Miniprotein binders against p81326. Designs and how they scored, part 72

Target 1, 226 residues: p81326
Amino acid sequence: MLHFGGFIMEINHISKILEKEREEYIRNKVEEYLKQGFSKDDAVNKANQSWRTYIGHRIQDVIYNLLKKFLKDSGLKVTTDKALNNRNLPEELDKVKRLIAINYGEYLFLPDADVIVYKVENNDIKIIAIISVKNSFRERRFETTYWKLKLKESPVTSHIKVFLATPDKDNEISYKCPNGKPKKMRIILEYELDGIYFLKEDFEETEKAKHFGKIVEDIIEISKKL
Short names: E, the ipSAE of ESMFold2; O, the ipSAE of OpenDDE; V2, 0.75 times the mean of E and O plus 0.25 times the DockQ between their complexes.

## First folded at step 8 (miniprotein)

Design V6d
Fold by OpenDDE base, second read of step 10:
Parts: sequence; C-alpha cells; structure tokens
Structure V6d (fold): chain B 226 residues (1-226), chain A 101 residues (1-101)
Amino acid sequence: as target 1 above (226 residues)
Amino acid sequence: GPEEILEEAEKLLYEALKLIFEAYELAEKGDPESLEKALKLLEKAIELLRKAIELIQKALDQGVPEELRKKLEEAFKKAEELLEEAKELLEEIKEELEKQK
C-alpha cells in the first residue's frame, strides 16, 4: 500500500512537474493553430486555453486515482460525473447518478462532481462526498459553493459533503488575510464548503483547510457516521 | 548537471506513479485482460523507477551541494518506495492470474 506519507510529498510536486511540460505543449499547439490559419496572437491564446484545460484534467485524474486507491481498503467506491454521463449505466452507477441529482422542477441536473465517493451497504447506495478539483480560480470561482448550497436544499442530498481540492498555484485562497487583507474567496469557500484540501504545503491551515493528505482519513470518518 | 538530473528523476517518478495508479485501476477489474495490461504498465513503471534511481545515484556520486544532495536523497527514497510498491503489486497480480488459470 502506498504509504500515504510518500504520496503526500509527490502530490505537492505534481503541479510543478506538469508545468514543466507547458513550454513544449504550448509550442506544439501554437504550431497546430497556425497551420489552421489562426493569427499568432490567436494561436497563443488558444494554446494557453488548451493548456489550462489539459492540466486541469491531468490533476483531476491524479486525484481520482489516488482517492480510488486509498479508499479501496475501506470499502468505499469512487466514480466521476464523466462516468455518469452515459445512457447505459450499470445499476450501481445509475443509483449514484440519481442520488446526486439536483431538482429544478421539471428537470434534474447533476452538480459538477469531478470525484464522487460512495459506499454500498446491503444493496443501498450512500453518497459520502463530492470533490471538486480546481487548478486555478480564473473562472467560476464560486461554482462549487453553488452546488454545495443546492445539495443542501434537499433532504436526499443535504448530507453529502462537498470538498474542494486544489494546488492553488497562484495563491488565490492559500491564506485568509495575507498582509492583513481578507481574501474574500478563501473566506467564502471555507465557510460554505465542508473542506478545502491543498496539494501544497504553503497555506494557512484551519479546521476546514487542510493538506490533501488528510482527505482520505476525513472521508473514511464521515463514511462511518452515515 | 545534477539539477537537471533531479528534474529528470522527478519526471520519471511522476510518470511511474501514473502508471502504477493505472495499473491499480486495471487490476481492480479483475479480468485476465485487464490484469495483463496492468502487468505491462507496472513493468514500465519499474523500468522508469530504476532509471530514476540510477540517475540520482550518479548525481550523488559526483558530489553535490548539501541542499541539492538532500533533494536527491529524498527523490531516491521516493523512487525506492514506489519501486517496492510496484513490485508488490506486480506479484499480487501474477498470483491472481495464476488463480484464474
């Protein structure tokens, strides 16, 4: 079993390691877009946007795989919203999908759920947590908070914990009051969400803001209370 | 130089880690095809980790500043830990494949 300790050090460097690939990735994408007839400026902009999407998915995949591995021994299962976006779902995943759905009257919609943790007991599915993975907060800063609030509105979903996992590479939410100035986004996210987990060491730790290395233990503890 | 070696080693460690995770996912499916794929991934991971260890060892043998030495030693430790894990998982999958025959 990967000693969680060794993994913690590795996860802190994931963002840095991935960023080393950026230069080559951007160069290749710029060339591709130039060949498609875009201007140099447009090609660069498109390449940068492509990189943001690419790196976001890679970080999400790492987190998903880690959670899946470390929660396995506890009997907990892990899936993603992407896996639920299928017309032909296994019965288990169909149940998971229904149990995280948000009611909008005539319609049911899924929250953004990069990672979904659930357990199966006596053929019953219990949703434990949803983890949103964000590499940066440039777009949709409070989207995760919106989904948390929406999940709270129903007795079916109100128990579901919503966590944010981020390397916070730009230090947007790492500290509450750097230089005595409150970081609105950090304060609101920490208040509204059940936890924030950092894939880095340089952050202000609180009851709800922890290193990503604590997420497995926290999820297991929550699962025992359900 | 030694700094470039550390960077390369860290890259190899990350790539190996990804392969190990993918191997775990495949192994969980439990079918022979998935298990065989997992074995191949682990073999590749082991190769990458051995390469990382070799690179780190070469850098350490050349003599490096204390700060860089510490980083190399940490990377070395990580590589050894991942290597052990990959080998353990490899053996577990082999045993499972044998049980299914």
Scores: ipSAE 0.018, ipTM 0.397, lowest interface PAE 5.3, mean pLDDT 87
Fold by ESMFold2-Fast, scan of step 8:
Formats: sequence, structure tokens, C-alpha cells
Structure V6d (fold): chain B 226 residues (1-226), chain A 101 residues (1-101)
Amino acid sequence: as target 1 above (226 residues)
Amino acid sequence: GPEEILEEAEKLLYEALKLIFEAYELAEKGDPESLEKALKLLEKAIELLRKAIELIQKALDQGVPEELRKKLEEAFKKAEELLEEAKELLEEIKEELEKQK
């Protein structure tokens, strides 16, 4: 498992880079807001809010690039919902789009598929997994769950695994019942989804709730069974 | 019939979900104008979710095949989950707006 070991090292390296990037980003934003006349507390709060918006796109891109790199040698391909929304799609991506689109009467919509993993065998496309990436404190909590249930309703899409990937820095779903009222959101997400992958060390691990470092190995194992 | 009611309820759930997504994005911006817009979207989402729940209950009150009953029950559960989510977000945003005054 050289690829798996390499993946964990890459995640650790990127985590360190993202932490330094956050420190530099916040420092620069705080200075900018201070120059605009905001108080120190307001400048810090605004800088943290700006970072939450920035990191959302940044982590999605990081996850896409990591999965693309580490799944390539296993014959797996990776794309994004942004790529599937292009006006002129290559035939392969048009087929991917059709295999994950959900029918709402006269309309077809894509699920919350930030990152999509699929394989191509003899011109046939098999969707392996959809990964929803959630980064901010006020993420759309049940969006991924709704799309999982919709995909489950069709024989074409019912095999598709739906995963949530999150740093969960505010501990919104990291624990079930650590020190008080049950975390309903964690219980519901774990129950409905095929897995939750945490981009952090400190969380309650279960069969379905794991460190992000396990995602490549899990996807490869799933693909072998399909 | 019950199948048509399920389709209508699913459309309402999807519309409510889109409003909740937009409300989260506006809430993340955190400024008063965005928070006020998020409140209005959540109020609309709650209205749609309550209508979906009502429609699903009416369909379940009719004698329905087991396959359709299961789908209606799943839609009902999803509507309740989204309704709870929207209400919780609505309260959080109201509290944030009060802090900013």
C-alpha cells in the first residue's frame, strides 16, 4: 500500500500548508481591516469570516486534486460538478452527468456532487462515489443526506456511495453524545450516508466515520466490488 | 392520486432544500442585510416543508401499496428533518442579528 502511505503523507503535508496559509491569510486580512478603521476584535472576526469562504473552495480543490492523483493508478477517474455544468461536455463527462442526474418532473438536476469518482470499462461508465465537501460552521447540514436518499430511489443510481468530507472545526458533527444533549446532526448524517471522512484528528470514530486518510483505500475497495 | 401527491411533495422538498442552501450561504456572509435575506428564505422554506408534510399525511391516510407507503414515509421523515434544520438555522440567525444591534 505504497499509494495509501503516500496519500497519508500528502494529507499531512497539505494540512501543514493549509494551516500556514490560514495564519498568513488571517494576518493579512486583519491588517487590511485595521487599516480600514475596524477595531481589533472586528478585524479578527471579519478575517475569520473571509477565511471560511476562501477555505470552502480551497479544500474542495485540494480534495479533487488528491483523489485524482491517488486514484489514477487504480483505473479510477475523478471529476467535479463544476466540470459537468460546462456547456460543451466531452462524451465521457456527458455520460457521467446522465448517470448521476436526478429527475424532478420535467427537470434533471445534479446532486450535491462536489467530487465524483467513476470508472470506465469498455466504454461503460460506472459511478463509484459522490463526495460532498463541507467546511463552514453553517454548512447545509442535510443537503448531502437528501441527495443520498434521492439516489437510492433509482436502480441506476442506488449503488452510488455518498460521502461527506469535512474538517468540522466547530465540532458540529464530530461526536454523538460527548458531554450533554445528543448531536442529532451527527446521528442522522452517519445513519443516512455511506461514510463521513474527517479532515481532523479529534472525533468519535465508528465504522462509517473515519479519518480522511482512509478514503482512497475505501473507494478502491468499493470499486473492486462493482 | 397518492403517486401524484408524492411527486408534488418531492418538488416542495426540493424547493425548500434550495432555499435552505441559499440561506446558509447568506448566513455565512454574516452582514445584517444577508442575514435578513436568509430569514425570509427560511420562512418560505418552512412554509413549503409544512405543506409537504400535510400532503404526505393526506396520501398516507389513503390506502396505498406498501412500496408507495415506504416512499411516502421516507419523504415524511426527510421533510421533518429539513423542517427541524430550517427552524434551528432561523433561530441562530435571529440571535446573530440581535447581537449585531
Scores: ipSAE 0.000, ipTM 0.146, lowest interface PAE 17.2, mean pLDDT 78

Design V6e
Fold by ESMFold2-Fast, scan of step 8:
Structure V6e (fold): chain B 226 residues (1-226), chain A 101 residues (1-101)
Amino acid sequence: as target 1 above (226 residues)
Amino acid sequence: GPEEILEEAEKLLYEALKLIFEALELAEKGDPESLEKALKLLEKAIELLRKAIELIQKALDQGVPEELRKKLEEAFKKAEELLELAKELLEEIKEELEKQK
């Protein structure tokens, strides 16, 4: 009934913080837009749009910090695609970058890898999983699926799990067949990706579509098989 | 030669990929103006991808070393996959624009 595991407790605590942060953010942005001369309705709409952009980056940071904290004791390391784009990369991160980069001949392109989980064994890097964090599915709907397909093409990267993590507050992919109508995006994402992890309670659960609270144990299990 | 054709095709693939992701970002806004801009970007991406496929096929028709052949075949597959993705997104955007009439 109640989950008191450290990871689940931390997720619940952060969810409460984010809700309070949302209320304060929107209140402040509405006031700001009203001072600029916008109507109350316009100010509210603009504040909500601003929050959507803000929370996207905020959720990525939250997920990175949660995974880094809870995977550390299992010998797993976590990094981000932003860290890999740093000009002065440590040797370990340079190796991580090379192991996930997609080769277009002379050019290397990084996949949609907001969070990357890897392990180091005897100075050898093994990539475990790439996690794409999406707050909305209007932008870059098939990007994660495309990168999963590209990673499958190489023996070096074909073992890498590709996960999607999302609050999906607009219920864009939470259900396969609302009112008997199939949602093609949910079906395609679930079929092609290795898992979808929801940062919400209400969704159609399957073997691949789970609550975010399951992600740490799933990643640890996968890492033991590699 | 075939190596120069591969290089040109790879540049076209990279530019097409950038346009596809820019179109996806515009599609997030959902308004008619943004959807029309996304449509034009996808049309350009499809044009570049078709050109890349033609160039790769032309190179494959020549006698090429095994290593270069594998790279050309890989680029061909990537171009075909991106073309199908771009065409799917183009259809979705056209349907959304028609719905908003």
Scores: ipSAE 0.000, ipTM 0.166, lowest interface PAE 16.7, mean pLDDT 78
Fold by OpenDDE base, second read of step 10:
Structure V6e (fold): chain B 226 residues (1-226), chain A 101 residues (1-101)
Amino acid sequence: as target 1 above (226 residues)
Amino acid sequence: GPEEILEEAEKLLYEALKLIFEALELAEKGDPESLEKALKLLEKAIELLRKAIELIQKALDQGVPEELRKKLEEAFKKAEELLELAKELLEEIKEELEKQK
């Protein structure tokens, strides 16, 4: 457990590591789209969009794998919304799915939940936290906040912590008041969510805004109170 | 010179870190083939980290200005931390492979 801190600090480099693959990825995708009959400009644009999706998934996968590894010894389990999107779920995952579902009257829908942390005690499942992973905030800036608010509306889900994990490459939410101007998005996200965890060093630290290295400890502490 | 050694060491650290992340991703798949690939990546990472440590140590032994010494010592510490991590992961994956056999 002692080496967890050092390794987590290295996660700051994940964006840099992945960005090294960008040039080759873009080149290959551009060639692919050109062969499909797109113009050069369209091919470049599509390649860039594809890259954003690709890198986002890669970051999610890394975070998922890290949480799964470092929470294992605490007896906590980790899954994803993708894993829950199956018709034939094991009993345990079916219960997890039901316990995070949001009521819309005639329908139940799942929140966006890139990572779901839960524990199993005496065959009972308790959902501990949902982690949303965002590489950038270009679209749907407050989607995670919406889901947090919806989860709060039910006594079944109101206890579930909602965290945001991000490298915040463009410094959109790293500081509350850069140059004396309030960053609306940072302030709202920090207010509405249970925590923001940064995969970088250069950010304004607060009680709710921490380095990603603290997320495991925080989750374990929350789990003990449930 | 010592500055070139630091640059090379930092490059090796970065490459090793990349391999460790890739190994973690593969290991999570849990199948024997992925685990074996992860082991190979970690072995390579360990080799790179050992090389970095040796290079840094050599530079430190030659006597360097204080500012450069501090950077080398930081790189050394990082290399040791990553080496320990890679070794731990290697053993975990080996244990998992043995359980599947």
Scores: ipSAE 0.120, ipTM 0.537, lowest interface PAE 3.2, mean pLDDT 88

Design V7
Fold by OpenDDE base, second read of step 10:
Structure V7 (fold): chain B 226 residues (1-226), chain A 80 residues (1-80)
Amino acid sequence: as target 1 above (226 residues)
Amino acid sequence: GPEEILYEALKLIFEALELAEKGDPESLEKALKLLEKAIELIQKALDQGVPEELRKKLEEAFKKAEELLEEIKEELEKQK
């Protein structure tokens, strides 16, 4: 167990590692968009947006792979919403998909679920947790909260823990009351979600706001109660 | 500097992890090469002398790279 903890701590550097590629990435994308006929200003803006998307996916991929690896020995399985977007799903994943679906009357829709942790026991699938991965909170600040609340509305999904994992690069939710002023987003996210896990060291730790290194242990503990 | 080497090594380790999770022999072999490079970079930094705090981080990264390397080797052997 201790063996995995050290590697998870190194995740603090992921943002820094990826940011080293930013300048080159932006340059290449700007050039690409200029060739497509965009103005310089539009090209720069599009490149920056592309970078945000790219880095978000990269962080998500890292988190997915880490969780998959570290939860394997516990018998827990990991998938993604992307993997569920297939017409020909294996039976196991088809069941997972159905067990996270949210009812909108005539329609079922999936929550945003960057990472889904589940267990298989006696051919029954139990969803343990959904992890939303966010690099920044510029847009859709409470999207994860929305999905948590929607999942709570059904006895089928109400037990599913919803976690947020973030490096919080811009310190949007790292502290509750910096300079005596409440950070509304931090307070609400911490209140509504089951946990916030930071891929950094500089944050205000609470019962629900922890370092990402604790997520594996927390998930395993939850799984034992399900 | 040594800090840059640490970040580069960590990058390689994370990339190796991603490749290893694909599970196919080609990906596993690529992952091994990345880890070997990471180990070499870390060793070079350690040999040059680094501050104690950075040394600990490098040694930890080194250990993780080696552990992952052995895991991948074992997996490759199982597939043969």
Scores: ipSAE 0.028, ipTM 0.496, lowest interface PAE 3.7, mean pLDDT 88
Fold by ESMFold2-Fast, scan of step 8:
Parts: C-alpha cells; sequence; structure tokens
Structure V7 (fold): chain B 226 residues (1-226), chain A 80 residues (1-80)
C-alpha cells in the first residue's frame, strides 16, 4: 500500500498541472484566433474545440507514462498501439503485435489498444491487459466492447484483460441511474469490459468501476496469476 | 462471413444506443432505422450455419436490438 501512495500522489500532481495547462492553452488560443480576425465568441469556441483534441492525446500519453513508471519494478512492460504500428519493430514488440492481432481471414488487425501491458518470461511474451483511453464519448463509445468480444474468441487472446480509462468530464458513464433513468452505455460497458477506471473523484463505484489510482495494483495482481 | 455481420450489427446497435441517450425525436427516429438494419443483418447471419459461440453472440445481439427497438418505440409514442 505504501508503494502505491507514490502513484496516487503523482496522479494528483498531474491533475493540478493539467488544470493550469488548460487555462494557459485556452488563453493563448483565444488570443491567436482573435489576431486572425475571429469574434470573441468564435475565438472561445474554437479554443475549446482545439483543447478537446489536444487533451485527448495528452491524457493518453499521461496514462502511458504513469503505467510505464509504476509497473517497471513489478517486471511489467508497457507499450502503445502507436509504437506497434511502426514499420521497423524490435523483435519483442513484433511478438507483442502478433499476440494481440485479430484474425480476419487473410488480414490481421490491431484492436483499439491505446496502452498495452505485457511481461516477458523465458523469452516468451504474455499480454496482461489492453487499456482503451476515452476522453469523450461523442463517437465510437462501444468500440472497446467489440474488441473485447473478438479477443474472447481466441485461446491466444481470451485471457487478456480489456480496460477503459476515462476522465468522463461530461458524466456520460459515471452513473448507472442518474435521476432514476438508466444509463445504458454505463451498464453495457461495465458488463462487457473487465474494468472501467475513472480519472475523476465523483462516480458510482462498483467492483468493476474504480478510481484510476487502483489500476496499478489491479494489473500487478492479475499478472501474478498468469 | 458471420463474424463481419456480427461486427456491423453491433456497431449499428451501439450507434443507435448513443442516439437513444439523446432522447430527442430526430435522434430516436434515426436510432430506429439503425436497429432495423442491425436486426435484418443478424437475422441473415443466423439463417447461415455458424459455430456455437458465434451463434450465441448473434442471438445476444439480436435480443439487445429487439429490446432497444421496443423501448425507443415506446418513448416516441409518449412524445407524440
Amino acid sequence: as target 1 above (226 residues)
Amino acid sequence: GPEEILYEALKLIFEALELAEKGDPESLEKALKLLEKAIELIQKALDQGVPEELRKKLEEAFKKAEELLEEIKEELEKQK
């Protein structure tokens, strides 16, 4: 527990940095758009749209770096689907790619695997978990669910845990029954996936829906059983 | 093949679910059309010989689409 205190502290530190980064980013983008001749309202709207794109990639990078740092001492390795799509792969990453690829007859495709956790034992690769990072649920809300279904169909990939990580700032999946009305998206994602990890404090917690601060200890525990 | 049909049907069902969550009449009407197409695709796949596990997934998808379709029809009726 004392070791994971550092992880939680770093998450809190990064959250504060991201808030400050947002304020500065929006201020700079508004000024930029105003200089281009846009109205104040249009400049603000464009700046907010630009931030939404920026933060999506930023959160993904943050999660990758946090997991890489905190899983290393447990003998676990972390990579990304972006790294696996490189033309010149090291042998180890080429093996990782082949172990998570889905077969469609003559074609092999990678699942929606923003972050991949694996281990190496006696020169053999074992994939532990795939983490899909969603900053918003405008489109492709259930793509992760489809990839989970496909992975379950193969003996090679059926053991791989599929997780969703999200700040869910618009409260789209934070609750099952806000104001008594069921949120079918939350219910379906929780049912089909192995876990949902929220990068926020206020949400309906269950055995499968947890604060992101628990992801490191959960992954380590899973890896010990493999 | 049946796996591709399952993928397409699930995509349509999830898109319909997103539209249903918005709750406005235009979104609900679009959701109905997507679910009708999903049901048609699943029915076509089930009429073919498929492996047991894939058949189970197609049957689950069919049930989910039918249930959502009925809920959306009820909601549209209430809004009229």
Scores: ipSAE 0.000, ipTM 0.140, lowest interface PAE 18.8, mean pLDDT 77

Design V7b
Fold by OpenDDE base, second read of step 10:
Structure V7b (fold): chain B 226 residues (1-226), chain A 80 residues (1-80)
Amino acid sequence: as target 1 above (226 residues)
Amino acid sequence: GPEEILYEALKLIWEALELAEKGDPESLEKALKLLEKAIELIQKALDQGVPEELRKKLEEAFKKAEELLEEIKEELEKQK
């Protein structure tokens, strides 16, 4: 019944839809922090930070659910880094966790992996892609790029595609050279990552910068080559 | 304003889609109610007059809501 095309219209507006909740959310959080003994200014700042975290998780959940649904028919599976943070993992997820781990000598650490797409063939797991979901780029602007570069350093993980999905609410990376001025972040992210997928219509499209509606097809195509 | 109505309608359509995905009759019926409300809101905005750019978006949302409404109705009929 539900076709991916049906979600495309709504996904372009997901940030705006969720922002409707902001006023009420902020008000409630400010009250909460005031009750905890924070100053008014501190309460407002903390509330705003809480909102940024909250909205980021909401967008991530939407993207996760969409990918899980629309990749299912292709036999692809989807999980999250959060799901991997369990002591008692099913064998399949334990394997997934190990296959995305980055070697730091004595230690293995997981990359930030908001969404992980993998396939199971003949009891072998192949990691296809990691999708990082970012609502804004105010903090840790190149975090996803760091993880991509780290994944490239190992033959175990070098094949894993790393994608960024974003509504880019503040137009930080929507255009490469607005008014003739290069947007460093857009240029670097597009260069280093395997793709950027926008949850909006107003952006500069390139070979690597596409509308989110293309991500399912792209992932399926990649999966066939692995 | 009309823009707010658009986003409210889109929210309702989104929620309806999520409910319809469950596929059970109760969820489908709830989805229908949400879509009907979305259609009503959009129609009200269109009747009040809106800028052309916003009108186009409202009309697209309207069309989508109607299409989904029909699909859900058909599915409910198949389950009877």
Scores: ipSAE 0.036, ipTM 0.491, lowest interface PAE 3.6, mean pLDDT 88
Fold by ESMFold2-Fast, scan of step 8:
Structure V7b (fold): chain B 226 residues (1-226), chain A 80 residues (1-80)
Amino acid sequence: as target 1 above (226 residues)
Amino acid sequence: GPEEILYEALKLIWEALELAEKGDPESLEKALKLLEKAIELIQKALDQGVPEELRKKLEEAFKKAEELLEEIKEELEKQK
């Protein structure tokens, strides 16, 4: 779509920047490990492992910046759970924090809300969506699903859409078995969550599992109904 | 009180999960320390008389911390 052509162009541009950044990161890490006395092959292997860790946080920052830029003209604001954990919160962000917090008796905990989209109406906050950014599913397979189910329990938070964004480089949830059936984890995540957005090309799209390029349009449409 | 201990333990567990996601040895070692602290706090709280609902949440947090601790130890061994 023409109205989202700029977003797609930006994603493609950032993909090129990330590949260049990967090359520079790996070169620097290989040099660092060689200076520490590792063999060439060991240095390369360690540098690649280091990149896998680094890129997880880098993708989160990329998603935050892209959404902030492309949702601004629709009157939507974007923040992060990291920003909400700052001890000196502006009033607006403090309100955002309270509106997504899950009640555990006397205590409130934030869901795994790497990126949060909200709007302000008459000094009141309405949360539109939270986006969990996952580079790996090893330890926290259903964390996003747990938070979705908890948010559903309260009338304050039941309207909040919960999305997963992932490059899924290890094909943990984009892989299809030889018989065409998705893996159990993919089936559960797609069923329980409001959407999954893939930062990769090779997967079969469904109504809820889409290319990341569609997320801005989807969020704007959701915000119009709230 | 026990609720304060639950809050602190859960905070440590979530911080450890974020560090585990990073996957580098330094982050994994830090995650182990946080999980050891969380387990200690939960054990201390469970030794007190706590309401049924809070007891269940503490037991769930304990199980989560133990499972994550085991996973991180395995990952550190693989990186040796």
Scores: ipSAE 0.000, ipTM 0.095, lowest interface PAE 19.8, mean pLDDT 78

Design V7c (at its last look DockQ between E and O 0.67; V2 from the best seeds 0.00; counts 0 for: pae E 5.0 > 1.5)
Fold by OpenDDE base, look of step 11:
Parts: sequence; C-alpha cells; structure tokens
Structure V7c (fold): chain B 226 residues (1-226), chain A 80 residues (1-80)
Amino acid sequence: as target 1 above (226 residues)
Amino acid sequence: GPEEILYEALKLIFEALELAEKGDPESLEKALKLLEKAIELIQKALDQGVPEELRKKLELAFKEAEELLEEIKEELEKQK
C-alpha cells in the first residue's frame, strides 16, 4: 500500500488549521483598511474577502506541494500557471505552456491551471492533468467546466484530464441530491469534469467524486495510459 | 488537546514540505527543524494517550514527517 495515501487524507484538516489564523488575520486587515480610510463595515467586508483569497492560495499551495512530492517517484512533474507566466521559460516549461494553450483564433490563451501535471518521455512532454483548486464556489462556479470544454475542442488538449479539488466547506457540491433535490452545480461539475476531489470526508462519493487522497493514484494510472 | 497537537503538527509538516521544495540548504535545514518539532509534538500526544481515530492520524503524520525528514537529510548530504 503506497504510504502516500494515508497522509494525503490528513489534508481534511487544512481548513481547520487555516481557520485558526482567521481571527488574527481579519483583525490585522481590518486595521489596515481602517487606516486606508474605509468605514468599519467596509473594512470588515474587505478583510473577509481578503481572507477568502488568502485561504484559497494557501490551500492551492498545499495541494501543489503534496502532488509534487507524491508524484515525484512516479517520474511525473508538477507546475503551476503562475510558473508559466514568465517571458523567459526553460524549454520544458515553455513546451508545457504551449501544450495547454487554448486556441481563440488569432490568440492563444492559457486555461486557469492551478496545478499542471505532466510527464517527460523521450524528450516529449505529455500533459496529464490540470487541477483547479476551489475553496468556495461563490464566484465563477463553472469556470473550471468552461476550461474543460475548451480543452476538449482541440485534439492537442482533448486528452488532458481536468480535476477540481475542493474542501467544499459550505457543502455546495458535496451531495448530488440532498433531500431529493438535485444540486445543479454538483451534477454539472461531476458530469463535465474528469473528477472532483474533496478535501473532506463528508461527501457523496461516486466514480468521479472522490476523496483527494485518491488523486495521486488516479493521476498515475492516467499517466500510464498516455 | 491532542487534536490541536495534530493540527499543529500537520501545519509544521505542510510548511516543511513547502520549504523542502525550494531545495536550497537553508530551506532544507529549516524544514528539518519543523519536522523535528512536529515529530516531538506527535510523540508527546501519543504518549499521553489519544482516541484510536486520532492515534491513527497522528501515526500517519508521524510517519510522513519521518520519511520527509529522511529525504531532506539525504538531499542535504548530496549537496555537500
């Protein structure tokens, strides 16, 4: 049993870990915004928004680091869209960038790709998966779906798996039909994406909706078929 | 409580992972210190006795911390 799966399960606690910093973070941000001349109410609102952004980045970073570590022994490599936003890229990353680009006629644009998993085989780059990390679905609920659909439109990118990783704190997509009522977002995301990986235990598991602990094995399996 | 210790240990491990990814000797050494602290915290919690579920989590975290610690040590040795 690859020891990797057990510790990855502990990512369930990441939200709780980060939430311990919230009070101090909010207090500091409120003070900062007050000094900038915002009203108390505006300062609080802005601080809360800043917190959401902060947590999102922190979770993304953790996921990136975990995937990078646990995929390393399989010979798989991990990068981010941020790493690709350089004018001068190493050849390998430049190839990665080009292989995930979406054609809009006169323009090529990159999908939102918080984490990109790829392999190098015989000096050729093969993109395996893109993982979108979402802490909450308040904004841009179907953005990941959009990118998946766009990637499907080209034979160059159609093979790329698109996964969503989320703690889903607000239970927006944890269940398909709670109380017999369909959760539209869950159903659509699960249908359109190649997988949803939850950083929590309390969710409805399906073939596509799994615990984040399964993502490493799934990616490795996909990589063997490419 | 023991649950808080788990959270703190996990935090340290995640931070150590981040530092280890930088790959420079200074970052690796910092990561080692964090992992040592995590291991110590976990061991302390285990010694105090914890519910079985929490014990399993602590043991997993412990194992991960030890493995990462060893990996970092090996990397540091390669860089000397």
Scores: ipSAE 0.478, ipTM 0.807, lowest interface PAE 1.2, mean pLDDT 91
Fold by ESMFold2, look of step 11:
Structure V7c (fold): chain B 226 residues (1-226), chain A 80 residues (1-80)
Amino acid sequence: as target 1 above (226 residues)
Amino acid sequence: GPEEILYEALKLIFEALELAEKGDPESLEKALKLLEKAIELIQKALDQGVPEELRKKLELAFKEAEELLEEIKEELEKQK
């Protein structure tokens, strides 16, 4: 038990660890864009946008690999939205894709599901949880809550837990009432989602808002009830 | 200090995990090198004597690094 929670708690610092790469990354990307003929101002802006995409994918990949490692002994499997969009899907993953798809009449779309946790019993697949990874809340602040609400509309998907994982560096959702004034975004996200897991130390901890290191324990407990 | 050594070791372990997921022999061999370095850093920090809470973290990181190292060695042997 403590083995799983103890080590994975160190992931709370992943954003800090990876930020050490930022200066070299930005320098290299600016050089690339200048060689392509962009102005210095445009090259810097494009390099910063590239970094935000890069760091988001790096954090998502680390989360995926850690969950895959630490959930394996509990009989739980992990995949990603990217993996489900490949055209050469094995039967197991094709079933996972179908079990999380949202029906819009003649169209089926996948929710925003960066990481998906499921189990397999006698060729039956049960989706346990999806984890959305958000590095910032500048835009699309409530996208994850929309997908939770859509998943609740069908008996096939209504059991699926929807979690948000975030470093929240700008403290956009870290506290409910930061100056005695309710923070609408934090309150709505916590109310609608099944959990918020922070990749940092400084935030208001609640029953649903926890350190990311608790996520393995929580997922295992949920899987026992399904 | 020992805390900075822990963070450097964790960085190496996380990078090794990403490389190991790629699965090709070159990535696996690079992951081995990173893990060997992480293990060395952790052992050096433990040998210095550290506060109990930091010692627990270092011991957990050491255990995870060694387990991943062995998994990668076995995978490379299978690919021969």
Scores: ipSAE 0.218, ipTM 0.648, lowest interface PAE 5.0, mean pLDDT 85
Fold by ESMFold2-Fast, scan of step 8:
Structure V7c (fold): chain B 226 residues (1-226), chain A 80 residues (1-80)
Amino acid sequence: as target 1 above (226 residues)
Amino acid sequence: GPEEILYEALKLIFEALELAEKGDPESLEKALKLLEKAIELIQKALDQGVPEELRKKLELAFKEAEELLEEIKEELEKQK
């Protein structure tokens, strides 16, 4: 309890901080746009658009730091696609990059792997999972599914688990299904991906769609089977 | 086959999203052209006899591509 409680407490603490951070961010941005001569309605709309971009990057950073902290003692390492795009990569990260890259004929591209979990075993690197972080589905609906389908095509990458992590504030894919069919997007994402982890409390949990608090234990169990 | 067409269309949609994030007129114009090509490929695939599961994926991809296309057109007009 105490050990997993640390992770859950950290998630709950960060959720409260992000809520407060949102209020301050919106207030400051509205003031900024009003000073630029925008109307009150335009200032509010622009502030909300700015927040959607900001929170996307912020949630990605939060997830990276949480996974890095809580997977370290299990011998698992965490990196980001941003780190892999550095010109002067350490040997270990260069090898991670090569093991996750997708072939397009003569070209190699990295998937949208916001967070990458791997292990080093007997001087060999095993990629465990990639986590795609989405704050909103309106701009990026097929990106995670596309990368999962591409990774499945290669024997080198077919074992890599592809997870989606999302607050889904607008209930686009976390809608409760009392007696009805889920929306097509939820059906497709759950079918094609290895898991969906929600950073919210109010949704119907399934075998593949879980609370974000379960991601650490799931990744550790997957790594033991590789 | 239709599955390969789905992969190609999704690839084009992904490239368009990356270009749209840059937000400059040149990148938005390129994104527009990629989405138009993706929509054409999806329509071509839907005109064939495809399994129900694949048909649903193609229809969803079509809707998403059309919505993004309209958003990009609106953004380009606002930048003029």
Scores: ipSAE 0.000, ipTM 0.151, lowest interface PAE 16.7, mean pLDDT 76
OpenDDE base, second read of step 10: ipSAE 0.473; ipTM 0.803
ESMFold2 (binder alone), look of step 11: mean pLDDT 85; pTM 0.818

